# Miniprotein binders against q6w4x9r395to579: the designs that were tried, part 105

Target 1, 185 residues: q6w4x9r395to579
Amino acid sequence: GHCSLEGGSFVTTFDARPYRFHGTCTYILLQSPQLPEDGALMAVYDKSGVSHSETSLVAVVYLSRQDKIVISQDEVVTNNGEAKWLPYKTRNITVFRQTSTHLQMATSFGLELVVQLRPIFQAYVTVGPQFRGQTRGLCGNFNGDTTDDFTTSMGIAEGTASLFVDSWRAGNCPAALERETDPCS
Key: E = the ipSAE of ESMFold2; O = the ipSAE of OpenDDE; V2 = 0.75 times the mean of E and O plus 0.25 times the DockQ between their complexes.

## First folded at step 9 (miniprotein)

Design ra13
Fold by ESMFold2-Fast, scan of step 9:
Structure ra13 (fold): chain B 185 residues (1-185), chain A 102 residues (1-102)
Amino acid sequence: as target 1 above (185 residues)
Amino acid sequence: SEDPWTFLAKRYVEWGLEILRRGDPSGLELIVEGVRLAVESGSPELIAEIAKKALELAKELLEQGRYEEAAELVARVAELLIEAGREEEAKRLIEEFRRLIE
């Protein structure tokens, strides 16, 4: 299965359902029992900075009990708060520069992430067949049926993307992106 | 002669694309109205034509370094197609745009 985050705030689920969402927080893209150590893939969105674009992807995060790997649009890769030179390898994860404009995170557990850095920051998620029917989050449930792709964190299928997206917000939002002690504020 | 809905839809979209080309974001509102008229007409050919014209302008904007405007145009048109139940056409538009920016 393939899930994509494109054009700032457009998502296509593993079951190929496209939708646009509006949000400026961290959201859960993918949770699954197939991910080791309670792993989750997350996306960070912020205001685009342009009047006619509302929100855009600014970072992708892989979080588990061992790792917090952040790949940001400024081409900085960190793990557990420490900047890493590429290629960066852990036991199960390798992050490397695939092309001059693309980074790839390859894993041993059937998850692959490609991020496009320029001209627009975008992300492409690939999962193996073992994830079928075992995913949760903005990328959908990967069950071969698009009618329940907007299943909230409470297990309710919604008719609107906004309620679905809001349910997958990670923690207290949005202070994480707009902290005063943040050098980018 | 053209169906009046088809005529109006084309005019609104053409107007909106030209206004966007000139740097005025209000052109998106005209495209929105044109897509709504196209949906009411029930013409799959008209909707396909609108998606193609949006992609052509998006390509032009990319060549000018206007990346966020190109992305917003494609996103807005795709969003309208999804709202109209045209999810396959929206998916194709997004995939074609992805190829331009990869």
Scores: ipSAE 0.000, ipTM 0.166, lowest interface PAE 20.8, mean pLDDT 76

Design ra14
Fold by ESMFold2-Fast, scan of step 9:
Structure ra14 (fold): chain B 185 residues (1-185), chain A 93 residues (1-93)
Amino acid sequence: as target 1 above (185 residues)
Amino acid sequence: SEDPWLFLLIRYVEWAIEINDPETFERVLREALETVSDPEDVARIIKTALELARELGNEEMVRRIVEIAVRYARESGNPETVELIKEILREFG
């Protein structure tokens, strides 16, 4: 399954449902019992430099009991607060420069992350078949049905993105807003 | 008068083209085309994608959008959709 974070604040779930939101917080992208050591993938959003009303992806975080790997839009990679030179390798995770504009985090447990650094910061998440029906977070539940992709952290399926996104906040920050589409903007 | 979802899908396609990642762009464009039911909405998505790719000078992306549009027209079985797509592709030939 593939999940993407593109164009600032657009998300496409593992079941291919697109949505957009306005938010300045860290959000849980992917949590699964298939991730070792209570692992979770998270996305950090902040106000965009392009527009005062827009928010955009500024960092991706992989957090477990052992690791806190942060990949930032400023092209800095840290683990547990310490800057790392690439390629960076742990027992189960390798972070390396795939191309001049892309970093890849490869894992032994069926999770792959590709981050586009330029011209715009974006992230692409790939999970193996063992994750089917066993994912939670902004990337959806990977069960082949888009109608329940907005399942909140409380296990309730919502019809709108804003309540869904707000339920996956990690930390104390403002509630996310559904981004309005305006033909005049 | 535009459907808010159509506007969102168009912006989503534009963003995918601007990032210049062929696999992501092809997936996003296919998804957008499958999401809309009206022939005029399909035509608008394809035309916007082609115009942006041409503006960016990305000839390979123009070619890929044309291939996807042709395949979609063949699979749709809708004569109105087929004719609108053909009209657009003539402007980019």
Scores: ipSAE 0.000, ipTM 0.092, lowest interface PAE 19.1, mean pLDDT 74

Design ra2 (at its last look DockQ between E and O 0.01; V2 from the best seeds 0.00; counts 0 for: pae O 8.3 > 1.5, placed apart)
Fold by ESMFold2, look of step 10:
Structure ra2 (fold): chain B 185 residues (1-185), chain A 82 residues (1-82)
Amino acid sequence: as target 1 above (185 residues)
Amino acid sequence: STTRLRIEFRDISEEQAKKVEEIIREEAEKSGVDVEFEYHDGRLTVEARGEDPWIFLFLRYVEWRLEIELPDVTIYVIKVES
């Protein structure tokens, strides 16, 4: 499965559903039981572009119980806040320069991340077939059906990208964490 | 930085509350999150405290496990304590 994060805050899900959003927050891009140590991939968006309302990807974060690997648009790679020279390897993750403009994070658990550093910071996520039907987040649920790719963190399928994206905010995004749910409806 | 969360469930049985608590304790241990529980009259309140960003990882996996393991249980509200 393939998910892309491209300039102008464009996202294409694992089921090939495209959408765009405006947001200045950290979002859960991908979570799955197939990721070890309760891992998740997160995307950080901030204001950018020609219009003051536009946002773009500024960092990608792989987070687990043991690691916090940050790949940022300033071309610095850190783990748990410490800058790392490439190639950088843990027991199950390797981060290396794929080309002069691209970094790759390869893993033993079926996740691959390719980050384009220049001219525009973009990210391309690839997951193996074991992830099918086993993902959640901005990249969708990977079930072969685009109609429910906008499933919120509470398991609710939304018709609009904005409600879906809002539910996946993490970090300093209180609106996504201070929502009311009425089980009667 | 540190975040505090309050998670509420309503209209759940004592048996359901015990199952919710088990899931939350397991995820909290994995993420280094401190949790406290109060159950009263069909309401379960969870107070959680932990370091960013791990507390958000904890929350997202709790939400998912509840959907899979306890589909009849719904989170009523999640509040970030500022």
Scores: ipSAE 0.358, ipTM 0.681, lowest interface PAE 3.0, mean pLDDT 83
Fold by OpenDDE base, look of step 10:
Order: sequence, then structure tokens, then C-alpha cells
Structure ra2 (fold): chain B 185 residues (1-185), chain A 82 residues (1-82)
Amino acid sequence: as target 1 above (185 residues)
Amino acid sequence: STTRLRIEFRDISEEQAKKVEEIIREEAEKSGVDVEFEYHDGRLTVEARGEDPWIFLFLRYVEWRLEIELPDVTIYVIKVES
């Protein structure tokens, strides 16, 4: 399954459902029992302009009981607040420069993350088949059904992206706004 | 941008090659990568074409699956052409 965060405010779920939102919070992208040590992947969004609709992805965070890895727009990889030189390797996670503009986080447990640093900060999440039907968060539930991707953290299926996204907030932040715009615009 | 990968396996049986092909095809389909295979005399050559970054994710996941599912199979050559 592939989940993408592109264009600043566009998301495509593991089930290939596209949607857009504007928020300035940290959101859970992926939770799963398949992630060791209560691992979770999160996305940090912030304002990119003066308008409330101008928001963008600024960082991706992997957090578990063992590790905290932050990939930010400034090409800084940190673990527990410390900047690390690349390649950075833990027990089961490796972060390295893939290309001049891309970083990759590789794992031994079926999660892969590629982050495009420039010109637009974008993230691409890949999970193995063992994750089918066992994922939660903004990337959806990976069950092959796009109609139930907007399932909230409480297990309620929502019809709009805003309520869905808000349910996956990791902190106290303003409510997300939904705008239907062409992902290619 | 479109990237081309060449993956070469050596000293593999036809049966092993078929298993490798199956794994690679599955991952290719998920990643939107086009793949071609050539097996001859214990050598399997895979040509892959796809867009960045998916092509690299494809490669990484293939490596991961091969390590688990076919631990006796070794990738000898990986060439990247952009």
C-alpha cells in the first residue's frame, strides 16, 4: 500500500482515495499493530502563507517507545532532539539520503518512507501486505475499500475529510478545513 | 522523472527465478513500475522503469521481501539510470 502527502495539502490513502485538507497540527498518518513498540507515523502541518487555506507539510515524525525520528524541511534528522548525520541507523530503522532531494527511512518491519525535501516538501509512505486492514490514520485502513477510508479514531465513518482529519490530531490545534480542489492545481 | 533500474541475480535456479519474478511483479504493480525479465543459464536480469520516488521504494521493498522470503538469493548488480 502506498500513501502520499503531496502538494502541501493533498493526501492519497493506501486505498488510493484522494482528498485535501487544510490544517496546522500534527496528525497521525499511520498506526498499526504491525509497527513495533507502539510505533506511529505522524505528519506536521503548518501555515505556508497568510491565508488560512495556505498550509503545507513541514515534517514527518516516526515515534515509538524506542525511537523518535523527525525529518524536517531543513534536511534535519533528529532523534530525541539531537541532529544526526546520515546515514542514521537504529536497531531496525535506517535513515539515509536517497537522492539529492530525497531522504528515505527504511525499516525491517515493512514500513518505508520517502521524503522529498525540495522543491516541495512531500512524503510517500509504503507498507507491506501484512498491514492490510490493520492501519489507522490519515492514510486510511488499507482494506481495498475507499468508501470507509474516512474512519475516525473512534471508529466512525465520516463523510467529510475535515472531521476525519480532526479525529487524528495529535495535539490541541485548530479545526481542519476541507477544500475540494484538483490535486494537480 | 523516470528512472531505470537493472537488477541482476546470479547462480539462481529456474525455480528461484520464478519466485523472484513473482515477488517483483507484485511490488511493481503496487508501485506503478514496469518490469521486464530475462532468465538465462542461472542469471536473472530485471529491467525496471518507474517514477521517482516510487521506483526506489519498489527496489527497497523488493530487497526486503527477498531477504525474508528467499534468503539464499543474492542480488549481484543494481544499476540506476536517470
Scores: ipSAE 0.013, ipTM 0.276, lowest interface PAE 8.3, mean pLDDT 88
Fold by ESMFold2-Fast, scan of step 9:
Structure ra2 (fold): chain B 185 residues (1-185), chain A 82 residues (1-82)
Amino acid sequence: as target 1 above (185 residues)
Amino acid sequence: STTRLRIEFRDISEEQAKKVEEIIREEAEKSGVDVEFEYHDGRLTVEARGEDPWIFLFLRYVEWRLEIELPDVTIYVIKVES
């Protein structure tokens, strides 16, 4: 399955449901028992542009009991707070420059992350079939049904993106606001 | 940064409270979260303390496991303090 974080504030879930939001927090992007050592993928959003009314992706974080890999819009890759030269390899994870504008994090456990650095910071998450029906977070539950992609952390299906996003906060942050799919509508 | 959560379960039996405690202890150990329990008159109160983002990953896994293993139990997060 494929999940995308694009255009600053747009998300398309594994079941192909698009939404957008306004929020300043670290959010759980993908939580799954299929991730080794209690791993989770997270996305950091912060204020963007001249207007504080817009927010955008500023970093992607892979966290486990062994690793805290941060890929930021400033093109810095860290693990456990230390900057790393690419290609960077651990037992199960390799981070490398795929193109002049893209980094890739490849894993041995069926998760792949591609980050576009320029012109806009964006992320693309790919998971193998073993993750089907075993994901939670901003990328949805990967069960083949788009009607429950806004399932909150408590298992409640919500009709609005802001309530869904709030349920996946990984910090004590302000509540997210609903945003139109078309920025001018 | 360190966050404290106060979690409550209402109108649950002693058997349900023991199962909730088991789930919470297991998830807390994985996330390095410290937990303290009090059960009185059908109410289970949990104090959880841990580092961001681990304490929130802990909370989300607890919610997920409760949905699967104890779907008749409702979790209330009554205080979040960092």
Scores: ipSAE 0.524, ipTM 0.801, lowest interface PAE 2.0, mean pLDDT 84
ESMFold2 (binder alone), look of step 10: mean pLDDT 88; pTM 0.887

Design ra3
Fold by ESMFold2-Fast, scan of step 9:
Structure ra3 (fold): chain B 185 residues (1-185), chain A 84 residues (1-84)
Amino acid sequence: as target 1 above (185 residues)
Amino acid sequence: GEVHVRIEIETDSPEQAREILERAKEIIEESGLPGVRVEVRQEGNKLIIEITGVEDPWAFLLARYIEWLVEILGGRVRITIEES
């Protein structure tokens, strides 16, 4: 399955459901029992300096009992707080520059992350078939049914993106708001 | 299964310790996890945060998120996760 974080604040789930949100927080992108050492992907969103009241992806984090790999929009890669020169390899994870504008994190456990650094920061997540029906977070549940892709952290299927996104916050941040694109003057 | 997380934070000043404590409490309270319980002790420049009532994956994610914030705020942290 394939999940994408594009255009600053657009997400397409593993079941191909697109949505957009207006939140500035760290969110759980992907959790699964298929990830070793209680691993998870997280996505950090902040306000764009270019777009008024817009949010954009600023970093992707892979977190487990052994690793805290941060890939930032400023093109810095750290693990457990230490900056790493690429290619960077651990037992199960390799981070390397795929192209002049893309970094890749390849793993031995069926997860692949590709990060576009320029012209805009974007992320693409690929998971193997063993993840089918066994994912949770912003990328959805990967069960082949888009109607329940907005399953909250409490296990409730929601009809709107704002409640879904809010449930996957991993910090003290304002609730994500579904706003009018053209405010009344 | 359910685990007990103990987070020991060492800082360079009481001011820094108070800032870290406030931010960490806010993160835990906003996590939305069912049944989470938090106990905090401050000893000068040191903080001890104990989290109970959470399942293994969520407990670890909370602990590592707090570790990340402590690092950003200039503190040092040691995390112990014990199965309950």
Scores: ipSAE 0.000, ipTM 0.193, lowest interface PAE 11.7, mean pLDDT 72

Design ra4
Fold by ESMFold2-Fast, scan of step 9:
Structure ra4 (fold): chain B 185 residues (1-185), chain A 80 residues (1-80)
Amino acid sequence: as target 1 above (185 residues)
Amino acid sequence: SEYTVEIRVTGDPELIKKIKEEVEKLAKEMGAEIEVEERDGELRIRIRGLEDPWAFLIRRYVEWLIEISGAPAEVEVRRE
């Protein structure tokens, strides 16, 4: 399955449901029992200069008991707060420059992340079939049914993106502003 | 910057009609100009004046419309 974070504030889930939000927080993008060492993929959003977006993606974080890998729009890759030269390899994860504008994080556990650095910072998440029906977070539940893609951190299926997004905040940040509430486009 | 986006979709006639309606609505909301051609089982759409981010996201929007329909279809998108 594929999940994408594009155009500053747009998300397309593993079940291909698109939605948009405006927010300045770290959000849980993907949690799954398939991720080792209590791993989670997270997305950081902040104020944006992108047209039609008040906020945009500024970093992607992979966090586990062993690693805190941060890939930022400034092309800095850190692990546990220390800058790393590419290619950077751990036991299960390799981060490398795929093209002049794209970085890739490849893993041994069926997760791949590609980040576009320019012209707009964007992220593309690919997971293997073993993740089907076993994902939680902004990328949805990957069960082949889009009607429950807005399943909150409490396990409740919502009809709107704002409650869904707010439930996946990883910190005490302002609530996400749904595009329907903010008509600026 | 403004982009020209060309979309080709093949598939079920009811799905083609739905994609046409949704893309026309999107183009109108974005203030873009749209040209539509239909032939047996194929829809061709050309949109001029699409701005970021929709110039880059319209493929995913069309793919999502196909997915929620449950009907098999193919989509091709070109940007200039």
Scores: ipSAE 0.000, ipTM 0.140, lowest interface PAE 15.4, mean pLDDT 72

Design ra5
Fold by ESMFold2-Fast, scan of step 9:
Structure ra5 (fold): chain B 185 residues (1-185), chain A 89 residues (1-89)
Amino acid sequence: as target 1 above (185 residues)
Amino acid sequence: SRVLVIIISRDPELNERLAREAAEKGADVVIIVTDDEETARKALEAVKEAGKEAELIIVDFEDPWVFLAVRYALWEYEDIERVIVIVDP
């Protein structure tokens, strides 16, 4: 299945349900028992420079017990806080430059990530058939039914994308909370 | 060096007390991990009133992936030398 994060703030789930949101936090993109070492994909969103109601993808993170691979819009790849030369290889993961404008993270466990760096930072997630019905997060549950793609972290099917997205927040939202205390904002 | 305190509790009264104590005793960042959004806001306000950074993470304590909330909270703060995790069983 395929999940995409495009045009700054558009998402298409594994079951091909499109939606848009305006969050500025780190979100869980994909959790699954099929990911080794308690692995998860996360997406980091920040406000675009033109409209405060618009958000854009600024980094994608693969986090496990062994690795914290960050691919950011400034074209830097780090693992566990250290910048890496490409191609970067571990036992199960290889990050390399696929084209002058695209990076790819290939894995041995059925997950592939392609990141477009220019002109707009975008991400494309591909998972093998073993993930069917076993995914959670912004990319949906991959069960072949789009009507329950907005299942929250609490297991509740929501009618709106905003409640769904908010349930998958994964920290790093202090700026949004701090703004609530600013009387002039 | 900065001090980060993570408070994991379902008890809103305990969250408010521990968040206030953490901020008063030198925590620079306080992260509240709980399932009660409304009463957690009082804990966040206590931290902010003390002039500290506050973050809220809402979780389902029955979810076997709840441990990832702590890992995610630590993502940006891995450069913090001292991390204190308080768990209310």
Scores: ipSAE 0.000, ipTM 0.264, lowest interface PAE 12.6, mean pLDDT 75

Design ra6
Fold by ESMFold2-Fast, scan of step 9:
Structure ra6 (fold): chain B 185 residues (1-185), chain A 91 residues (1-91)
Amino acid sequence: as target 1 above (185 residues)
Amino acid sequence: GSEELFERAKELIDRAIEAARRGDFEEAKRLLDEAFKLIEEAARRGLDEKLIEALRRAADYVEEGIEAGEDPWIFLAKRYLEWVYEIVKKR
């Protein structure tokens, strides 16, 4: 399945449900028992600079018991706080420059992350079929039913994206504001 | 019963997370120690092994988050515990 974080604040879940949100926090993007060492993928959002009402993706984090890999919009890759030269390889994870504008994190456990650095920071998450029905977070539950894609961290299906997103905050950040519906979204 | 011990351990872990988030790491460690004792008691009283594993992993995340000074780790502990609980509950 495929989940995307595009245009600063657009998300498309593994079940192809699109939504938008306004938030300045680290959010759980993907948790699954298929990720080794209690791994999770997280997305960091912050204000977009010039616009006080806009937020954008600024970093993606893969966190496990062994690794904290951060890929940030300034093109710095760190693991456990140390800057790494690319390609960077561990036993099960390789981070490398796929193109002049894209970094890829390839894994042995069925997770692929592609990060677009320019012109806007975006992320694309691909998971193998073993993840079906076994994911949670901003990318949804990957069960083939979009009506429950807004399942919160407490297991409640919500009708609005803002309540869903707020439930997946990592840390004591302010609650997300629901972005106005745009006829083009 | 063992379900009562699960809820009490979960409350202690939640309190430890809040203490750690405000920077009170001494209080967070004290609450974690109490949680570990309740987890051991719940295991002895036959609480489902998946719930015991969830409590232990959540407590481990909080402990590691305190040591690393890493707020996302502490939050991940709570989300992981809630997720495992919901999976077991649906059975």
Scores: ipSAE 0.023, ipTM 0.483, lowest interface PAE 6.3, mean pLDDT 77

Design ra7
Fold by ESMFold2-Fast, scan of step 9:
Structure ra7 (fold): chain B 185 residues (1-185), chain A 90 residues (1-90)
Amino acid sequence: as target 1 above (185 residues)
Amino acid sequence: GSEELFERAKELIDRAIEAARRGDFEEAKRLLDEAFKLIEEAARRGLDEKLIEALRRAADLVEEGIEAGDPWEFLAKRYLEWVYEIVKKR
């Protein structure tokens, strides 16, 4: 499955449900029992100077009991607070420069992250088939049914993005404004 | 100094997380209230704005976890550590 965070405010879930939000918080992007050592992927959003979006992705964080890998829009990669030169390898994770504008985090456990650094900071998440129906967070539940992709942190399926997104925030940040985009409108 | 206030606020947040993890929500809320007071004092003493934001977000995350009945202990603690290290090393 593929999940994308693009254009500062757009998300497409693993079940291909697109939505948009405006928020300035850390959000849980992906949690799964398939991730080792209580791992989770998180996305950090902050105020943007871009006229097309009032908020934008500024960092992606992979957290586990062993690792705290941060990839930020300023092209700094850290693990457990230490800056790392690329390529950077751990037992199960490798971070490297895929192209002049893209970084990749490859793992041994079926998760892959590609980050676009320029012209706009964007993230692309790929998970293997073992993650089907085993994910939660902004990227949805990966069960092949788009009607329940907005499942909140409390396990409730919502019809709108705003309640869904707010349930996955990590902090008492300003309320996210829902702005559903219809590309055919 | 303001850095001492930062460390004290972080310690209170850590203790609140541990209390919440044990189901002692009354103690967790008390510790968070004390943390919020220290965060405000640190802001008055000129602590870096990003560190203040990190402390407030971590404390708010713990408070939301308590209110929702969900343990956010692991994420709240590591989020605070991550933001602090990033700001310190930038």
Scores: ipSAE 0.000, ipTM 0.104, lowest interface PAE 18.6, mean pLDDT 71

Design ra8
Fold by ESMFold2-Fast, scan of step 9:
Structure ra8 (fold): chain B 185 residues (1-185), chain A 100 residues (1-100)
Amino acid sequence: as target 1 above (185 residues)
Amino acid sequence: DLKKELEELFERIRKLVEEGKYDEAKELIDKALELARKYGDEEIVKFLEQLRQAIELLKQGEDPWTFLARRYMEWLLEIAEERGDQVIAEFIRRVLERLE
């Protein structure tokens, strides 16, 4: 299965459902029991400043109990906060420069990530057949049915991308409207 | 005839999409959905729901025929062709051809 993050703010799920969203936070792209050590793939989005896009991908993160690998648009690769020179190898993961504009993260557990660094930061996620029907997050549930691809973190199928995307937020991003209670009049 | 009525609605929807009138196009899709549900054609209902979401995606983009929206419609076309639904397949082909 393939999932892509392209053109700043566009996503195509493993079931080939395309959508666009707005939002500036870290989001869960992929969680699966097939990922070792409670692994998850995450995407960081920020404001782009470009007239045709309001948000853009700025980093991709692979997080597990052992590793926090961050690949940023600044072309810096870190693991657990320490900068790494490529090629960088762990027991199950190798990060290397495939071309002058592309990095690849290969794993032993059926997940592959390719990031385009220039001219636009983009990411491409490939998973093996063992992941079918066993994925959660922005890349969808990989079950062959696009009508439930907007399944939230609470297991609810939504008709719009905004509620779906917001449900997969990770980390402590401020919520302007949700925190404030209006005074009675 | 259901298919003739749907073909007339699809032609009108196509013209509205070309003019950037996405909300009006969605209203006509809602009418087509009511007609398809009345006739009990679940395949046409599913295709129209997916088409409605594709038009919503187009509405959200600065260029309505973005690569991702076009890929979604191409996928829907392949499914319509596999199921032998010539009305929906022809509608999608005409929309894709006219906007390229």
Scores: ipSAE 0.000, ipTM 0.088, lowest interface PAE 21.3, mean pLDDT 70

Design ra9
Fold by ESMFold2-Fast, scan of step 9:
Structure ra9 (fold): chain B 185 residues (1-185), chain A 100 residues (1-100)
Amino acid sequence: as target 1 above (185 residues)
Amino acid sequence: DEAVEIVKRAIEQGDYERAIRIAEEVAKQNPTDEVLRLLAEAYLRAGRPEEALEVFKKLLERNPDDPEIWRQIAEAYRRLGEDPWAFLAERYAEWLEEIK
């Protein structure tokens, strides 16, 4: 299955349900029992430079018990807070530069990420068939039914994107919240 | 477009070094997508996959959504013996063919 984050704030789920949202936090993009070591893919959104009412993707994070890989729009790749030169390889993950404008993260467990760095920072997620019906997060549940793609972290199917998106907040939200955990540090 | 036709003919006849020489000169003056595609193909067929990859990367900057360029990148990696890289490029081409 395929999920895309493009055009600043557009998301297309694994079941091909398109939606748009206006968030400035870190959100869970993909969580699944198929990801090793309690792995999760996360997306970081911030205010767009075009309009203060719009938001855009600024970083993608893969977090597990062993790794915290951050790929940012600044073209910096870090793991556990340390900058890495590409190609960067772990036992199960390789991050490399495919072109001057594209980075790719390949894994041994059926997850693939391609990031476009410019002119607009965008991300494309591919998962193998073993993930079917076993995903949660902004990319949807990958069950072949678009009517329940807005399933919240509490397991409730919502009719609107805003409640769905808010349920998948992982932290790093604007200073309106008095305490905030930084999932990227 | 006389130079482009000469390059195409040279490739068809297996004269890859002539195709490369002419396409390089044309690309220095006016690097059109057609000339760059022919240059990259000539490099691949001449057994020069590293040079082919550099040209395909330039093409990809102009045509980031073209699955054929990604498949050609996969072929260049296969010729370099870089099978894991070839596999990844092929999968990205498959994704693009399913449309983003």
Scores: ipSAE 0.000, ipTM 0.125, lowest interface PAE 16.1, mean pLDDT 73

Design rb1
Fold by ESMFold2-Fast, scan of step 9:
Structure rb1 (fold): chain B 185 residues (1-185), chain A 91 residues (1-91)
Amino acid sequence: as target 1 above (185 residues)
Amino acid sequence: GSEELFERAKELIDRAIEAARRGDFEEAKRLLDEAFKLIEEAARRGLDEKLIEALREAAKLVREGIEAGNPELIEWAKYILRIVYWYVKKR
């Protein structure tokens, strides 16, 4: 399944449900029992004055009990707070420059992340079939049904993106500013 | 009926986006002109006003993104097309 974070404020879930939000926080993008050592993928959003969005993606974080890998829009990669030169390899994770404008994080456990650095910082998440029905976070639950893609951290299926997004905040941050609008309702 | 008109207009805008990504701005603008004409035809034939508004906005954003050299406007247009297409398929 594929999940994307595009244009600073746009998300498409693993079940292909698109939505938009505005927020200035770290959000849980993907949690799953399939990720080793309580791993989670997170997205960091901050204010922007140069986009259609008031907020933009500024970093992607992979966090586990062993690693805290941060890939920032400034093309800096750190692990546990220390800057790393690419290619950077651990036992299960390799971060490398795929093209002049793209970084890739490849893993042994069925997760792949591609980060576009320019012209707009964006992220693309791919997970293998073992993740089906076993994901939670902003990328949705990957169960083939879009009606429950807005399942909150408390396990409640919401009808609105803002309540869903707010439930996946990691830390003491402002609530998301806008609801998903259904232009075809 | 109406879904076919929506899908044809969306296809023209999608093709314009792809042409723009390849740097073929002449073809992109030609496809956008065709899309605008089809959107106005669909409006005259009674396609849902909200769908017409979404298609017009998406086509406008692609054109402005090309003219301003701003790829974020094109990403915004893609988002509009994805969200309305999802709702059309949901019914």
Scores: ipSAE 0.000, ipTM 0.251, lowest interface PAE 13.4, mean pLDDT 75

